# VHH binders against o67189: the designs that were tried, part 10

Target 1, 350 residues: o67189
Amino acid sequence: METTIFQFQKTFFTKPPKERVFVLHGEEQYLIRTFLSKLKEKYGENYTVLWGDEISEEEFYTALSETSIFGGSKEKAVVIYNFGDFLKKLGRKKKEKERLIKVLRNVKSNYVFIVYDAKLQKQELSSEPLKSVASFGGIVVANRLSKERIKQLVLKKFKEKGINVENDALEYLLQLTGYNLMELKLEVEKLIDYASEKKILTLDEVKRVAFSVSENVNVFEFVDLLLLKDYEKALKVLDSLISFGIHPLQIMKILSSYALKLYTLKRLEEKGEDLNKAMESVGIKNNFLKMKFKSYLKANSKEDLKNLILSLQRIDAFSKLYFQDTVQLLRDFLTSRLEREVVKNTSHGG

## First folded at step 21 (VHH)

Design o5
Fold by OpenDDE, fold request of step 22:
Structure o5 (fold): chain B 350 residues (1-350), chain A 120 residues (1-120)
Amino acid sequence: as target 1 above (350 residues)
Amino acid sequence: QLQLVETGGGLVKPGGSLRLSCVVSGFTFSSYEMAWVRQAPGKELEWVSDITRSGEYTYYADSVKGRFTISTDNAKNTLYLQMSSLKPEDTAVYYCARDTFWEGTPFDYWGQGTQVTVSS
């Protein structure tokens, strides 16, 4: 039986469980991280981290061995990251898995937390060794909060700082971050810093600051350039974003969202729907944003948008499945588009 | 030692009212956001209400909006939850919690809880 992270947190710090081994997983990694932070605070020097991809089998078992020569050893919290990688090292031998399970089952004095950076699938949870862990330990899941709750949390944070955020700006921020608490935290902090002298945050301001490296270089500029088919400038901005530490997946997420919305709008337009109403239906309510989207629609055919979406999906797949360099894939994409435009312009001049 | 102590729970009829209190000790009350969370039998923890550090802003779950009121008395280091128009579905153990959601760990401290039972 899975326990929610809040339930587990509450219980763990008020009435420690008898079980000693716990798996932490879920979509809301923020809650896991914050739990671990509290755990670290509680255990201090007795907080130990193991990296499954770095630790040898022998070292791993030694670390979990409670054979303290000194009978009075303080309870420790052992946190294990990249456990999947460790399992890969152990191989597919049944005996090795059994050994691991035995070791974990024999943990009596310390707490062991196996931390996953994603939500585990049912199949994974039903497979060894996690299946066994579930039987003698516990599975803890960090589920996503409701959108409304997240929105309130963000609003609350701004209000505490005396900042008013326009509704469209807030919605934009939430959409851009995909309601991810980790991302929201970072962006909200940036915005708060930006607004230190301002009492109101507008949509334009959020666009400028969110996912920005500087006041002049942000993800939205990149997206704007790309959608307006200025690929040369888009490449330059991309490089700048990457150099300043913007994660390429964040860029991809925003771009994909825009592309999908545009494609939807194009389809609705073809059906004879009012464009303004259509834009509102996809969450575009701000007049400035409407204007931008109109420009994007003018610049892109339905086919262009479809191709863009497919390309982005491909990039995402290659990045996730084949661990290819997302940045390079984006560069290649832009370069390819640029080359096509040059050829088109030379064929019409000539 | 940091402590949260809930009181005010009990048996009430549908449509009735109840006021919960949470007395805080061991930290500066006004420095933290406070929350009420409840747990019905066999159900998960459910967030009920938050109040900002200043007490100026309050937030509610949709399930209790318009019926419950969260408030604080800083001088008494006490958090309150005024419940009105109570329903059987409000039956739960109600917990007060300190909430450092963005700055630290959400709901980092909990009270022991107080039982609220709404029954005809």
Scores: ipSAE 0.849, ipTM 0.946, lowest interface PAE 0.6, mean pLDDT 89
Fold by ESMFold2, fold request of step 22:
Structure o5 (fold): chain B 350 residues (1-350), chain A 120 residues (1-120)
Amino acid sequence: as target 1 above (350 residues)
Amino acid sequence: QLQLVETGGGLVKPGGSLRLSCVVSGFTFSSYEMAWVRQAPGKELEWVSDITRSGEYTYYADSVKGRFTISTDNAKNTLYLQMSSLKPEDTAVYYCARDTFWEGTPFDYWGQGTQVTVSS
């Protein structure tokens, strides 16, 4: 079947179709990501993510296995990112492609969602394995929303919070983000928090608090929140990053780099070295970044940073050696830290 | 249980008027944004209109702007769509939906729909 994301979301969550394998693609990636977020909420622990560029052929087919050893079958949702990269590993051999198609056709108890980060061309959809998936499963397209509709959605979001945004400020924000809904969600939420008291947003204020669009900006926001121990907001940003398709390896690389730099700075401080010089020695030269790192050092003891580094190493090892979901391991880490924070406040505060 | 029940559909001549109602239960009506979405035979779902929780701000698709009016009655947990100057192109099943565009999936709950037919 071929359908739109709005139609599919309407039918899938009320009366699921008989088909079990779906390809999600399209220009409006926000709509795909929100569908997957609801899917994750529905399936909970039975929601599995596979990264086609990282998982081996054996691991892929094992993850799709219909083996249910613990009694009655429980329905699972398997979400596959970077399927094109997996197909490259499979090669162009007819036998291997036929095996993949046979496995996908044989999915009976679970749902499989093959997620693309772009709109597929007609020729791509007409080639195997996607041609076969269109026959026994479904193709779901997320069509682009009009610029006027996006403008109305953003304006309504501000109005729902009682915030009056000047027209030139709104137009600047829309142009700055390129009408990208994933970026707009994050920037609009930040602007709403900024304007929560005065209830008015001017052009100058949007220019001051908005950022240039960059694929790494939201990952740095996550790292900032984690290192300042704002674990509730960090969990929200993490979920947003994953729902928008940010690869967990990117998150882990940046967080690990910051943690190692901070630990090194703690050691240099203990040796009596000047903090500003020490920061430059680990590559922190920008004045804004220096201010952020000073805040991170204030919020984290040497032991905190050592434990963070060890936790990140364990998350990486478990992800690679035991097929553990990197994102879930990181979420569990944050949740555990938040729970410890609540216990400490209850014990010391009364 | 959460329910959205549309009523008020029917057959109407071009240029006529019709008022749709959507009665909701199972959630606090004033805590959620609401929308009307329609689907003509063989066509994609088309967003028609939505309204802020307060009822103060309304938004419309270009195809219906100036002819349709969305409103709410929070005391009756009811969403309305007043349709005027109806055209054959307005023939569709009309759904009310809970609008969660920024907070989750767009439209997380749907009614069963009511048929509107505009024909000579």
Scores: ipSAE 0.662, ipTM 0.882, lowest interface PAE 1.4, mean pLDDT 84
Fold by OpenDDE, look of step 21:
Structure o5 (fold): chain B 350 residues (1-350), chain A 120 residues (1-120)
Amino acid sequence: as target 1 above (350 residues)
Amino acid sequence: QLQLVETGGGLVKPGGSLRLSCVVSGFTFSSYEMAWVRQAPGKELEWVSDITRSGEYTYYADSVKGRFTISTDNAKNTLYLQMSSLKPEDTAVYYCARDTFWEGTPFDYWGQGTQVTVSS
């Protein structure tokens, strides 16, 4: 039975369900993320994240089977991202799917949350293994709120901050973001920061401050700022992303991908290869992205990119092996870079 | 321990009025946005009304706009919902909840609910 995220949230935290495996999906990812944030708060050290694209089959099953042999083990919450990628790894073998289903069905001591970053189609939900999960677990959907509700939420936020927004400005913001709460939150926060002194927002001001909204635009903004070495703004955006419940490892994944591509491009450039062809070879085909990557290449030396990659690898290692706070590690990284830039600027002014 | 306790529910005739109360313990109203949410039999949760932390601004679903009034008494840590011109469609369990959308988890704490029945 499919339940709404609000219904599920209400029940889960007051009267824990008997079911142990849940699929979280929907159009409004903001609600899923905020739920997970609360979940993390509740379980603390017993909150575990698995990445389906990174973990082996063996690791996956081990993580799910870790029944505390020792009777006193606290319930764990296991959150699984990129489950689709994991399924792809398992292949089309019926036996493997059956094994997976069996393992999921036998989860008794822990809660397992399979998180999708989009709304699943009926066909996906009716196919294995999700079909089976629906039978012994639960499907949770985060639907979009009404446009009116979203508008009110935005207005409420501005009013709390003492900011008046013109009606046309508000409508523009809502349309620009497509009434997506994730995007809206980011934009609203930006606008609040901008309006802190004026307490009035006009359409023109919103147009100037707001950016074109696409899926994951905020993460890309962060990446853009980082790669262009605007570390101060990057820190602010990072905090916003985290506040929205974006998992830091998702950010890291994108950063790593970009850094590796850039490093590769830099090497190819040094070898005398055509940059446009090189970009296409690493999967950058869009002219806009090409432009961005060109800017990143100008802003970063080969050494800078190498250091970035090493830093990201370190963060990943510390996060996974030593269970350090990934967000804090990222902050430390950015702060360190910022400090270095300040020192460089003071030495040349002088 | 955080606790929300709804009271004031009951049976009322169409066109009648009812006042719900939600007493909160473990936190202060001044720090959180509050909401009323209702659930009719066999239906999904429906947002009814919000009030800002300061209590200065109120918001309503279209279905209850002009009929319901949300308010707070910070000194008593109590949230209110004044319902007027009640309709059979208003029959539901009414829940008090914290409603922090931007700074935290929406509806992160709920009361047990109070039953409102509108019937002739």
Scores: ipSAE 0.819, ipTM 0.930, lowest interface PAE 0.6, mean pLDDT 87
Fold by OpenDDE, last read:
Structure o5 (fold): chain B 350 residues (1-350), chain A 120 residues (1-120)
Amino acid sequence: as target 1 above (350 residues)
Amino acid sequence: QLQLVETGGGLVKPGGSLRLSCVVSGFTFSSYEMAWVRQAPGKELEWVSDITRSGEYTYYADSVKGRFTISTDNAKNTLYLQMSSLKPEDTAVYYCARDTFWEGTPFDYWGQGTQVTVSS
């Protein structure tokens, strides 16, 4: 039997469930994300994230076993993303699935949250291993809120800021976002910022402002800004990405990949290698991307790239070893860089 | 420790009235939106009403609109739900919740609930 996320949330934080393994899925990802945020807050250093597409089978089982073996250790929350990819890695071997199920069933001291980024189909839920998980754990679903509720939530947010939104404007916003709470949050915040001096938002204003930044707000934009040393804007985009529910480790992964490639390219360039060939050698084949990478190379010295890589490694280490907030670490990193740039500019203007 | 404590529930006849109270502790009451949520037997949680931080704006589910009134007394750190024209369908456990919907986690803290039974 599926439990709604609100019910689950209420119970989980008041009366800890006996079950230890939970599947989180649903159409409303915002609610899952916000739940996870609260979970993270509660568990702090004992909040761990596993990526099913990145982790080996052995590592996966080790991680889950460690959570089971130490009866005297602080309860941990283990969040698993991309579990489907992990299952694909396990293949169709019955024995492997059985092993997985056994491991999951034997989780005793920790909570395991398997998070899906979409609503699972009945077929998926009725298939192993989720079928078994449903039997010894729980399935949690984040359903969409009513349109009316969402509308009220949005209105409430504007009203709290002293902003009146025309009905047509509101409807437009709701339609554009498809009543998606994650998108709405982002757009509403933008509009609030826009309306800081205005107390009324018209349809025309919403049309102009809505999705103006978001259409292109992706991890690559963030990476682009960072590599071009626009740290102020990068910080803003980072916040947007996080608000959109992009996991910071995903951001880090892409950024690290780019940084490493750039460093390699810089080294090759120093050796007198043809840049175009070099780019292709590191998997950059698209002309647009080549152009971007050229720009990044111009903007960054070898030392800059090295420092970036080291910083990213540190962030990764702190996140994985010390379970620090990756987002905060990224913010700190960007802020530090921004401060350095300001100092440089003040020293040359003088 | 954050705490929400509901009171005021009971048995009432159809058409009757009840006033629920929720006393909050451990946080600044006026800094948060507050909500009432109810759960009928065998049913899902149902949002009932919200009130903004300032208490200026109130919102209601269609099922209770015109019958229920949410209010706050900041001096007493208390949330109220005045229920009138009660119906058997209103029978539920009523929960007070802090609602940080956009800022954090929706309904991040709950009370223990108070039972409201509407019966002829």
Scores: ipSAE 0.842, ipTM 0.940, lowest interface PAE 0.6, mean pLDDT 88

